VHH binders against Serine carboxypeptidase-like 19 (SCPL19). Designs and how they scored, part 9

Target 1, 268 residues: Serine carboxypeptidase-like 19 (SCPL19), of Arabidopsis thaliana (Mouse-ear cress) (q8vzu3)
Amino acid sequence: SLLVKSLPGFEGPLPFELETGYVSIGESGDVELFYYFVKSERNPENDPLMIWLTGGPGCSSICGLLFANGPLAFKGDEYNGTVPPLELTSFSWTKVANILYLEAPAGSGYSYAKTRRAFESSDTKQMHQIDQFLRSWFVKHPEFISNPFYVGGDSYSGKIVPGAVQQISLGNEKGLTPLINIQGYVLGNPVTDKNIETNYRVPFAHGMGLISDELFESLERSCGGKFFNVDPSNARCSNNLQAYDHCMSEIYSEHILLRNCKVDYVLA
Key: E = the ipSAE of ESMFold2; O = the ipSAE of OpenDDE; V2 = 0.75 times the mean of E and O plus 0.25 times the DockQ between their complexes.

## First folded at step 2 (VHH; framework vhh_7z1x_3)

Design z12c (from z12 with L101I V103I; at its last look DockQ between E and O 0.04; V2 from the best seeds 0.00; counts 0 for: pae O 15.7 > 2, placed apart)
Fold by OpenDDE, look of step 2:
Structure z12c (fold): chain B 268 residues (1-268), chain A 124 residues (1-124)
Amino acid sequence: as target 1 above (268 residues)
Amino acid sequence: QVQLVETGGGLVQPGGSLRLSCTASGFTFSNYWMNWVRQAPGKGLEWLSGINTGGGSTSYADSVKGRFTISRDNAKNTLYLQMNSLQPDDTAVYFCARSYIEIGGYTKYWFDPWGQGTQVTVSS
């Protein structure tokens, strides 16, 4: 592990504690998972510990650190060919929590596999790997074993986070050490069930007043409540969905209250 | 002048209740969908609830579902938000926002106008 005291683009020493390193997982140690660990700026010994899993899958957790809930962000200036300047974020969760940004699975960020076989991953495998990572990480960081522990993530991690929590819990029940003090999980704009969440866009739009009562009723009648993967032969439903899309054309789909900004930090 | 004015905010203990009001002026209130949005310190905007023109259709964010109730009185040009079982995490500035759809060369939707907001603080 390495303690990072300064970063390019940030003036002066970092005002928070940042540790980076690798954890070897698997029986043969064929997978090396990279992490960023930011200690709580308040009370590391007592504040919660959260592992943060960026979605994609395969996106670097540096995205969590720089674009989501971390202590650093790029300044909003246009890129001019020089090292992009960094600034502290006022909304950082590290103000009250220890956050472990994990790059997983192998191939994400600086995480890698030593063999082709080890490089192969699945959602289920990733859940197991996260548990293995944590068990190993805690052995090297025993001071954090007792901290209330949470699993967090966004985007595709909606598929991973609940399963990872379950895997951790099962491991605890099986007597795996060290016992992880798992308390729960947090999800941001998660992928859950693609069909359900896609279908929900229409009633959500209606609830927000993005579409009229008339259009919504027409959609319900013509589409039978199914607004995704519709039968193209159903012209009425297709036309109504086109009208819906037209209503949504200028909406920032990731957050309807925000402008569709020139700079989009949304990944995946 | 199109205007929204929120009232009813204040300090309340956890588990307490508040009723927010939003008075509209300068436009035909009954022709527009209305919404409540909040912003907590250091956090982004969060949509809470919407209500259609006649009040027969309502929607809620999961964070407030079962606790908050949106309603409107078109005769009074007033939007309401009944907030029950308030929690510290509900501490925020609460805004009333009109849904606006402009039809031209393209259809565009946004919230306009917004009120100045009313502060809600939930603390023991």
Scores: ipSAE 0.000, ipTM 0.186, lowest interface PAE 15.7, mean pLDDT 89
Fold by ESMFold2, look of step 2:
Structure z12c (fold): chain B 268 residues (1-268), chain A 124 residues (1-124)
Amino acid sequence: as target 1 above (268 residues)
Amino acid sequence: QVQLVETGGGLVQPGGSLRLSCTASGFTFSNYWMNWVRQAPGKGLEWLSGINTGGGSTSYADSVKGRFTISRDNAKNTLYLQMNSLQPDDTAVYFCARSYIEIGGYTKYWFDPWGQGTQVTVSS
């Protein structure tokens, strides 16, 4: 594993602990799962430990790190070069929790398999691999064995998250070691069925006709093209983002594209 | 100064109903998404329901869909959960929890602050 001191696109040393590494999975070690681990900024020894699972195949766990609950975000209005600028979020879960961001299944991000059969995946296989990953990871990180443990993920991970909790609980009952202090799970995007990341998603929604030209232009003007890391005291930007989120949540809830969100709707 | 206070818990018979309230203070309630989460005895946290800032969009865990209804009154800084057709497996401490969009960013997957919780016991 590797303690990361700096990242391209972020000025200076990281003000939080970041570890990356691989864990070998399977009886023959034919799957290598990559992870990011961010220690809590508060009290890593006693704070909860969570594994964060992203949605379906091909989505990198960096999605959770950058777009969901991690300590970094892209700067929203200008990207210089091939590595977008990064800044700290003020709203990271890692201020009070230790979080593992797992790249699974094999083929996601930097995770890989050594054989064609090891690349084959199913929901049940993934649930078992998450349990195997955790037990092996805890062997190498015994200082975290006693921390309260949770499984989390976005709405794309909906079935995998509770299934992984069940698999961990069954493994404990069968005597697999080390015992995991599993407390339960949390599913993300508690307002909608699907997670929507605004800084890359807002122009995409506009380009697809899901939001009106008026709403998009109002977002650009009031937020300055920065749709994350905005202080709530910027009331116009906050109101426009609220209207955007409402509109997108309604569209996802209906599973049908019904209308553009209009400026008069979002400003009322 | 930031505070969430849950009320309305108690003992009910199977098949009964309860309505939980959560009163918020110390922050602008209408700027935040709100949620209900429960913890059964000896178990972890289970997210139940969420509601956006204006109340126009709601979501529910499969375990409570069709039985529970989330709502909010922004003028009273109050979040509600109407619980119908309660069963013994609904016995838990129920918490309300704030979440928020990262204004200028993306939807967050975490809750801060949490309420103190209110006990719901379903038994005859």
Scores: ipSAE 0.000, ipTM 0.131, lowest interface PAE 15.4, mean pLDDT 70
ESMFold2 (binder alone), look of step 2: mean pLDDT 80; pTM 0.821

Design z12d (from z12 with N31S W33A N52S T53G G54S; at its last look DockQ between E and O 0.16; V2 from the best seeds 0.00; counts 0 for: pae E 16.4 > 2, placed apart)
Fold by ESMFold2, look of step 2:
Structure z12d (fold): chain B 268 residues (1-268), chain A 124 residues (1-124)
Amino acid sequence: as target 1 above (268 residues)
Amino acid sequence: QVQLVETGGGLVQPGGSLRLSCTASGFTFSSYAMNWVRQAPGKGLEWLSGISGSGGSTSYADSVKGRFTISRDNAKNTLYLQMNSLQPDDTAVYFCARSYLEVGGYTKYWFDPWGQGTQVTVSS
């Protein structure tokens, strides 16, 4: 593990503890899962501990840290150099909770697998891997074993969050150690209608700062506010959606610290 | 039945080129990201490249950027990898793999299913 003291885009040393590292899981250690860990600002010894699972717009676990409930946010609309500027947010859940941000499954962010079998995944395998990750992580962090524990994630995590709670509970029942003080789960931003969720994917990415105002306005203008099932003959809308797709795919596969994407990004 | 079938592997001399194909069946091809992954003899798996469901977004590992080009033809349910400037270190079994990816920027990437793989051998 590593205690991170500064980040590109943030002025000066971090005023909170940020730990990063890998945990090996699987029968032969074939999977290495990367994580970020931020201690509660209030009372880390007694405050809840949560693992946050990201399923949002193309980002690995850093999306939870930067765009969901973590201590950092982008400064205003200004872009200064390659790395987007960062500042503290006053609404972080880490003011009252300890949060693990996990990169899973293998292939997310810095997480990787050593064999073809280990790269194969399903929702069920991911749920088991989260349980394995936690057991190993708690061995290295025994001071957190007794904290009330939750599994959390955004609305795009599918059934992974409730399923992980179930796998942890089953592991406790089987006598797996250390015993995890599981209390339940937390889902952010739940959606009741798939059509509503689909049509807000682009504004959601814009609201999270993953795409520029220029790209978002071009998408709204050319697509008429409808970003699914678009007419292929609408060349301007199709081109802008391709730029959006390219930007999101590159962020997801290549970057820990996010950039504000621009239309020009795709044309290079 | 969901299937991925790779073709186009073979023996090539250093500096040569190959084009791999991956034909998909049993799912809505355009709704999913597709990836190329390789395994060299005695080594682990290495992700090489990915492409969004629409084909509008591509990404590459540093080891192949500038030499390999991923593309897809959604009308033919086929994924491609154009490999140029091949070197002996590129010798591996090459797999195509589907990842769980929502079109338009919501991404979970897991590799399921995988193809059987195609052998690429680069030697003089």
Scores: ipSAE 0.000, ipTM 0.149, lowest interface PAE 16.4, mean pLDDT 71
Fold by OpenDDE, look of step 2:
Structure z12d (fold): chain B 268 residues (1-268), chain A 124 residues (1-124)
Amino acid sequence: as target 1 above (268 residues)
Amino acid sequence: QVQLVETGGGLVQPGGSLRLSCTASGFTFSSYAMNWVRQAPGKGLEWLSGISGSGGSTSYADSVKGRFTISRDNAKNTLYLQMNSLQPDDTAVYFCARSYLEVGGYTKYWFDPWGQGTQVTVSS
């Protein structure tokens, strides 16, 4: 592990404690998971400990640190060719909690696998890997074993976080050490049930006034309340869904109150 | 069946060049971004380069910038990696992998499928 005292783009020493490192997981140690650990700025010994899992899947947890609930953020909106400046955030959860930002699965951020097989992951596998990571991490950080522990995440992590909590709990019951003081979990804009969420887009759009009462009623009637995986032979439903799509064509689907801008995706 | 097949690997001297190919089948090639990844002996997997479906956008890892060039021929369903100024530490199995992205209420991104890989050995 490494204690980070300064960062490019931030003037002077960091006013909070940041630790980074790798934890080897798996029987053969074929997966190395990278993490950012920010201690609570209030009382690390007594404040909750949270592991934060960024969604994607495969997005670096640095996104949590810099763009979600962490103590740092970029100052500017435009890149000018120099090191982007960083500033402290006023809303950081690290003001009252210890946060462990985990880059998982392998391939996320600086986390990597030593074999192709180890690189392959699934939601279930990730849940197990998180448990393994935590137990190993706690061995090296025994001072935090007694802290109330939470699992947090956003976006696709909605599929992972509850399962990870369950896996941790099961591990505790099985007598795995150290015992993790798991208290619960927190989700931000989570993916839960894709079908339910997808289906609810239509009534939500209606509720937000993005589609008319007439269109909504037609959709409900023609589609039978099911707006995903529609039978193509149902021409009425298909046509109404096309009308719906037209109404939504300029809407940012992930957040309808924000601008629909071009997204710059990272290829890997 | 969706499939990727890498070719073009071999033995080359330091400073030499190789051109890898990856032939795709079973899907609309031009609709997907493609990637090259390698694994050196005793090391982890390393992403090297990516290219958009149209070929209009490319990205590179710092380790290969200026030396490797990714390209594609959508008419031939083929992905390429031109490797110049090869070094011994470039010795690895090289894989092509398809990017899969779903955009909806959330973004889901992964690599699928992978090719079987092609061996590149740089030695004097």
Scores: ipSAE 0.015, ipTM 0.234, lowest interface PAE 8.1, mean pLDDT 90
ESMFold2 (binder alone), look of step 2: mean pLDDT 80; pTM 0.813

## First folded at step 4 (VHH)

Design hs1 (framework vhh_7z1x_3)
Fold by ESMFold2-Fast, scan of step 4:
Structure hs1 (fold): chain B 268 residues (1-268), chain A 129 residues (1-129)
Amino acid sequence: as target 1 above (268 residues)
Amino acid sequence: QVQLVETGGGLVQPGGSLRLSCTASGFTFSNYWMNWVRQAPGKGLEWLSGINTGGGSTSYADSVKGRFTISRDNAKNTLYLQMNSLQPDDTAVYFCARSEAYKLWKDLGYTVEIYFDYWGQGTQVTVSS
């Protein structure tokens, strides 16, 4: 593992402890999972420990570190094509908790597989790999074994988070070592119906000021409040969704470039 | 079920060209942003390029800008990557990936969360003499 003392875009030394490293999992150690570990700023020895999962194959848990509950955020709304500026956030959960951000499955962020077969993923495989990761991680970090442990994730981790908790609990019951002091989980709004979540994206963009009132009204009229599985014969709705996409595309392009300050990882 | 299938990989000499395709099924392709991502042997994932739902906006990683071109054909549910001036460093497994984006507010502004939720199996590209 590596103690990280500074980050590109953040001026001066980090005011919190950040560790990164790999944990080998799988039968032959053919999967290497990468993590970011931020220690509590209050009392690391006694404060809760939470693993944060961002969901989905190819997602990077750095999203949690930078955008969800971690100590850093991108500074302001200005993008100038250089290393993105970072600043300390006032509302970090790391003020009161230790947070372990896991890059899973293989192919997420810096996590990789040594064979193409090992790269294959599923929800069930992810749940098992998270448990394997934790058992190995606690062997290397025995000072945290007694801390109350939680599994957390954003809305895209709705299936993975409960499944990982179940897998950990079953492993404890079967006598897997070390015993994980699992206390529960924290879940954002679960994405249990992808069509419903997709349908909220347009109103969300309007509420955030990302699209104009005129475009939003046009989308509501032409699409009848349904922005997914649009009938291809509904040309007005399709055209308005393309206009919506154009408005969002500059934000998407700017922020994917801004967040990908490193060429060798993917942010999701 | 959601499926993404990449084709078009293979062995090519330095300076050569390849065109990758990704055929999508099990969802409305035209409702989603699409991306190309690669993984070199023993390395992590590297995002290469993204394209919006209509194909009118594209972005590229600096390592491939000017050499690779992303495009899509929504009538055929197919994503493409035209790769020119290939170099040994381009040797990798190439994946197509579906994505979503959301804007999140912070104290002093906002940022966008970008999620890759489905990936293809990948296609191998080897650039060697």
Scores: ipSAE 0.000, ipTM 0.119, lowest interface PAE 16.1, mean pLDDT 70

Design hs2 (framework vhh_7z1x_3)
Fold by ESMFold2-Fast, scan of step 4:
Structure hs2 (fold): chain B 268 residues (1-268), chain A 129 residues (1-129)
Amino acid sequence: as target 1 above (268 residues)
Amino acid sequence: QVQLVETGGGLVQPGGSLRLSCTASGFTFSNYWMNWVRQAPGKGLEWLSGINTGGGSTSYADSVKGRFTISRDNAKNTLYLQMNSLQPDDTAVYFCARPEQALEFYKQLGIKVTVYDYWGQGTQVTVSS
């Protein structure tokens, strides 16, 4: 594992402890799952430990770190076309909990599989892999084995989160080691809402070259840096956001094509 | 096998110009938007420019805006970066990079500048008298 002292877009050293790493799982170690681990800012030794799962393949666990319940958010109004600047959020769950953000299944974020067969996934396979990941992670982090442990995720993880809890509980009952101090689970997205996420995505799309400089400049001028709760009578801002939606809709359609190409590449 | 190969780097005097090329193979180049990224000695990665699949939409970092021009030729599977008015602080290794699921901005998050599924070994650009 690696301690991360700084992040692109955040000035100076991080005021919280962030660790990243891989855990090998699967029968022959043919799946590598990536995680972000943020220690509690209050009392890491005794505060709850939660694994946070996001919904759907391709949705990075960074969603939790940057938008759901983590310590960082984008400074949209100070974005100038480079790496988006980051700031601390005052409502982070990491003020009172240790949070482990898991990128699962293989193909999500930095997580990968070493063979075509290992890349294939299902809900049941994901639940087993999460349990395998945790057993291995706790071996490397024995100082956290006694902390009350929770499985969390957004509503799109509705089947995976309860299923992972059941898998962990059954493993404990069967004598799998180490014993996980499972206390329950949490579902929802209480910190990040749709409007907050939208406000950060427009500057990010521009920074990545997905929308033109002209469109971004028009959005900044007409919307004043606020891309949610737009007054319908502000026709210029509304029209520019419609152009943004049209551009991003076309990009999303191409993702469907690219997804098929990636599958064909692996399977063929 | 997916492969990205950068060429065109070298030593130039301040105020000079260079044109970088990146040749892609092993995937359908026209289905991906592409980025140029650099890393100066002792510094982290700096995003410079991005271009969409068709080449009609481009964006630039403020540090290079007006001096650098990104373009692509989908028929030749090649990405270009035209660099004018080079300065000593442009000295860096330059990479072309394919963003991992960059089209998933609705579902994935803003630190993607550091998350690429493929990039080349880079080409060195040195700006010095």
Scores: ipSAE 0.000, ipTM 0.121, lowest interface PAE 15.7, mean pLDDT 70

Design hs3 (framework vhh_7z1x_3)
Fold by ESMFold2-Fast, scan of step 4:
Structure hs3 (fold): chain B 268 residues (1-268), chain A 130 residues (1-130)
Amino acid sequence: as target 1 above (268 residues)
Amino acid sequence: QVQLVETGGGLVQPGGSLRLSCTASGFTFSNYWMNWVRQAPGKGLEWLSGINTGGGSTSYADSVKGRFTISRDNAKNTLYLQMNSLQPDDTAVYFCAKGSEAFDYWSKLGHTVYIGYDYWGQGTQVTVSS
């Protein structure tokens, strides 16, 4: 695991403790689940520990930190051509709770599977994988075993959250170790503006070096800084967004970047 | 143990040039995107430039575009930043940053994509002053 002291887009050191890491699960360790762990700002030793699940396809679990109940948020209309700026929120649940943001299933954010079979998912499989993840995570974080534990998520995780609690309880009953101090679950609805989130993905990809300067400049010129709900008559913007999608989908896997985006479109 | 070591910083006059180097060890350098990031006194981190695994594709922040050039030598496990036309506002600690890996959830094809940084060097100070 890695202790993160600063984050691109945030000025200065982080005023909270952030850890990231992978936990291997599944048969032969063929699934690697990524997490962000934020310690309570009040009393991490005694405050509740919550695992937060967003479910479904979407952005990295950093979206939990940025759009759900975490300490950071994007500044909506203040993007100025650099890495999207981040600011602290006064309503973060991490003021009073330790929160473990899990990227599940494999294929969500940084989480991956080593085989096609391992990538295949269902609600039931996700519930089992969450339990497997937690048993392994607590072995590496034994200091949190006694904290009251909750499974949380947004409304998109409504069936997964209760199911994961059930799997944890059943595992405890069957004698699986370590015993998880499960107390219940929490369902919340973060204020998430999908259009703002989508609009930040293009500048974020550019800021992280995933797309070329030429593609980003072309997108800014043709789309006017708006990368969602594009006017269907704006063919230039639509074509550049297709190039963006193609570029992102072409990056070669197996832990090797062989090639990045090719600029085959006309800049105007 | 992953290690990144920056060198080449120093004091330079406005309009001058400097070349920064970053020597990498503890991982297969040629398999990863590499980046330059800086932090000016009292300010946050600013991403400056990125380069793909083979060195054929580069990206730059608007603040340095046309003045800075990123390059790499995979045989020497070294990343470079050539800085020309330096301005007082370029005064900062410059960091070498290794790209972090992620699964491409958009394609569902198992692509690994870099969407962050997982290791940083200790930094090298650049001061632009007359």
Scores: ipSAE 0.000, ipTM 0.125, lowest interface PAE 17.2, mean pLDDT 71

Design hs4 (framework vhh_7z1x_3)
Fold by ESMFold2-Fast, scan of step 4:
Structure hs4 (fold): chain B 268 residues (1-268), chain A 130 residues (1-130)
Amino acid sequence: as target 1 above (268 residues)
Amino acid sequence: QVQLVETGGGLVQPGGSLRLSCTASGFTFSSYAMNWVRQAPGKGLEWLSGISGSGGSTSYADSVKGRFTISRDNAKNTLYLQMNSLQPDDTAVYFCARDEAYRLFSEWTGKEVYVTFDYWGQGTQVTVSS
């Protein structure tokens, strides 16, 4: 596993403990699930432990997972044509809870499978794999086995979250070890403000290397840093945003996103 | 000082309706997305519905889609949940919750977006029983 000391966009060392790693699951260990683990800033030994599941098939961004209920957010007023600065949130769940962010199923973020059959997923298969992941993770992190444990996720995970809880409970009843101290689940909602969202997408894409310096500079000049509610008569800005949209459509593939994020992970 | 206060709960018969209200103070209400969440006796939290700061976008859990309607009045700093066709299993404490002001998202991938809730009200009890 790797301890992460710094992140692009955040000045100085991280004021919280972040660990990343893989857990092998499946028949013959042919599935590798990736996680991010943020320890509670209050009392890691006694505070709740939550696994946070991202929604949808093939979640491709690792950057979002660190911040779903975590300690960092965009600092909107300091955008200057580069990756927006990150700031600490005062209300992060990691102030009072340990959070384990799981990239599942295989094909999500850094998680992968060694065979085509192992890449095939269903809701039921994912629920079983989450249970397998947790049993293995607790073997490697026995200091957390006594903490109250919760399963959480966004609205896309609404079906998976209750199913994972059921699989964990059934595994406990059947005598699977280690016994997981499951207490319940939490569902969040991925609702966004379109203006904040849209204006940060362009600098974020540039900072991640997903669009060229030339395109980003052209967008800054023609759009004046405002990438939403563009006047249709501003042909330069509109044409540059079309090029941006085309580029992002081409880069929607998880393989391309994963390659760029892997570079950051190796450096961290 | 951020405050969220829920009202409108109570006892209602199966098939009945209730309208919940959440009055917000201590922040610029229209700048934040708002959510309704519930907790049934002995169960975990269940997210029900969300609404953007402007009110232009709404989302619902499958369990309440078509029965519940979220809305807001930014001039009154008030969030609403209209609940129709209530069932006994809708019995729960209902919470108003504020979305984060600043957040990272992966919406540029088209499908990877998430939000956490930073402030919650005290909750209002809804009981559906004859």
Scores: ipSAE 0.000, ipTM 0.113, lowest interface PAE 17.7, mean pLDDT 70

Design hs5 (framework vhh_sonelokimab_d1)
Fold by ESMFold2-Fast, scan of step 4:
Structure hs5 (fold): chain B 268 residues (1-268), chain A 129 residues (1-129)
Amino acid sequence: as target 1 above (268 residues)
Amino acid sequence: DVQLVESGGGLVQPGGSLRLSCAASGRTFSSYAVGWFRQAPGKEREFIGAISGSGGSTYYAVSEKGRFTISRDNSKNTLYLQMNSLRPEDTAVYYCAASPEAYKWFTELGKTVYVYDYWGQGTLVTVSS
């Protein structure tokens, strides 16, 4: 794992502790899941630990979730077409809790797979992989085993969050180690200005390396920096945002990948 | 059917620079998106960055953005990693890996996931005085 001391868009060193890393999961270690871990600013040794699941588009969800319950927020009045500036928020859940943000399934953010088979996902597979991730993560972070543990997510995670709790509880019951101190789950939506948040997710995704330079430049040129309430007559901007949205959508069921940037479904 | 061989690793002083190379053989190199990964002792293998088959799109892990630069020369079937301002925590075995360009939309349209079926054997980089 890596301690992150600075982030694109935030001036100077971070005043909170941020760790990032990978956890190998799957039967043969064919999936590498990426996480962001923000320690509690109050008492990390005893404060609750929550895993926050990205149930929607990986990069946009991580960005939005951090701003909803994390220590950083976009600084709207100083955006100049580069990485949007960030500022501290006083309303962060990380003032009273440790939060582990998981990029799952493979295909979300920096999470990747070593084979096509390992990359394919389903709700059931994702629930099992979350349990595998946590068992492995706690082996590397044994100091957090005793903290009360919660599974959290937004409303798009309605099936995944309860399912992950069930898998964790079943694993505990079957004697899987380490025992996870599961206390419950939390479902909710960030309460933010949707238009402002949406407008900053695109440039923040680019600044964090979650989208390509080519896609971002195309979006900036066609949309003029406004990525919400786009005039339908602006076909170039509308088409580029549609491409962004389609490529940021969660991978589910079976897909055929094409070189022209299309994904087709092939069902029996 | 692509084979990858890394080179350029070695001992380097903190604050120094190294350029790693990855030579590819097999199918047309430009038909593969390629990336760099590293694995330090006792740690999981982490993504560093990737470049599309054409070289038109690049991605970097946020922690390495600004210090490391990925480039490729398709005429030489070679991938490069320029590493600057090296720190002891950069000590690791560095691997190159290739993904068929059929997965291009994952690289160029905001998906950073790659399906890497072709891996090199790795090259050791040690940052120490």
Scores: ipSAE 0.013, ipTM 0.469, lowest interface PAE 8.8, mean pLDDT 72

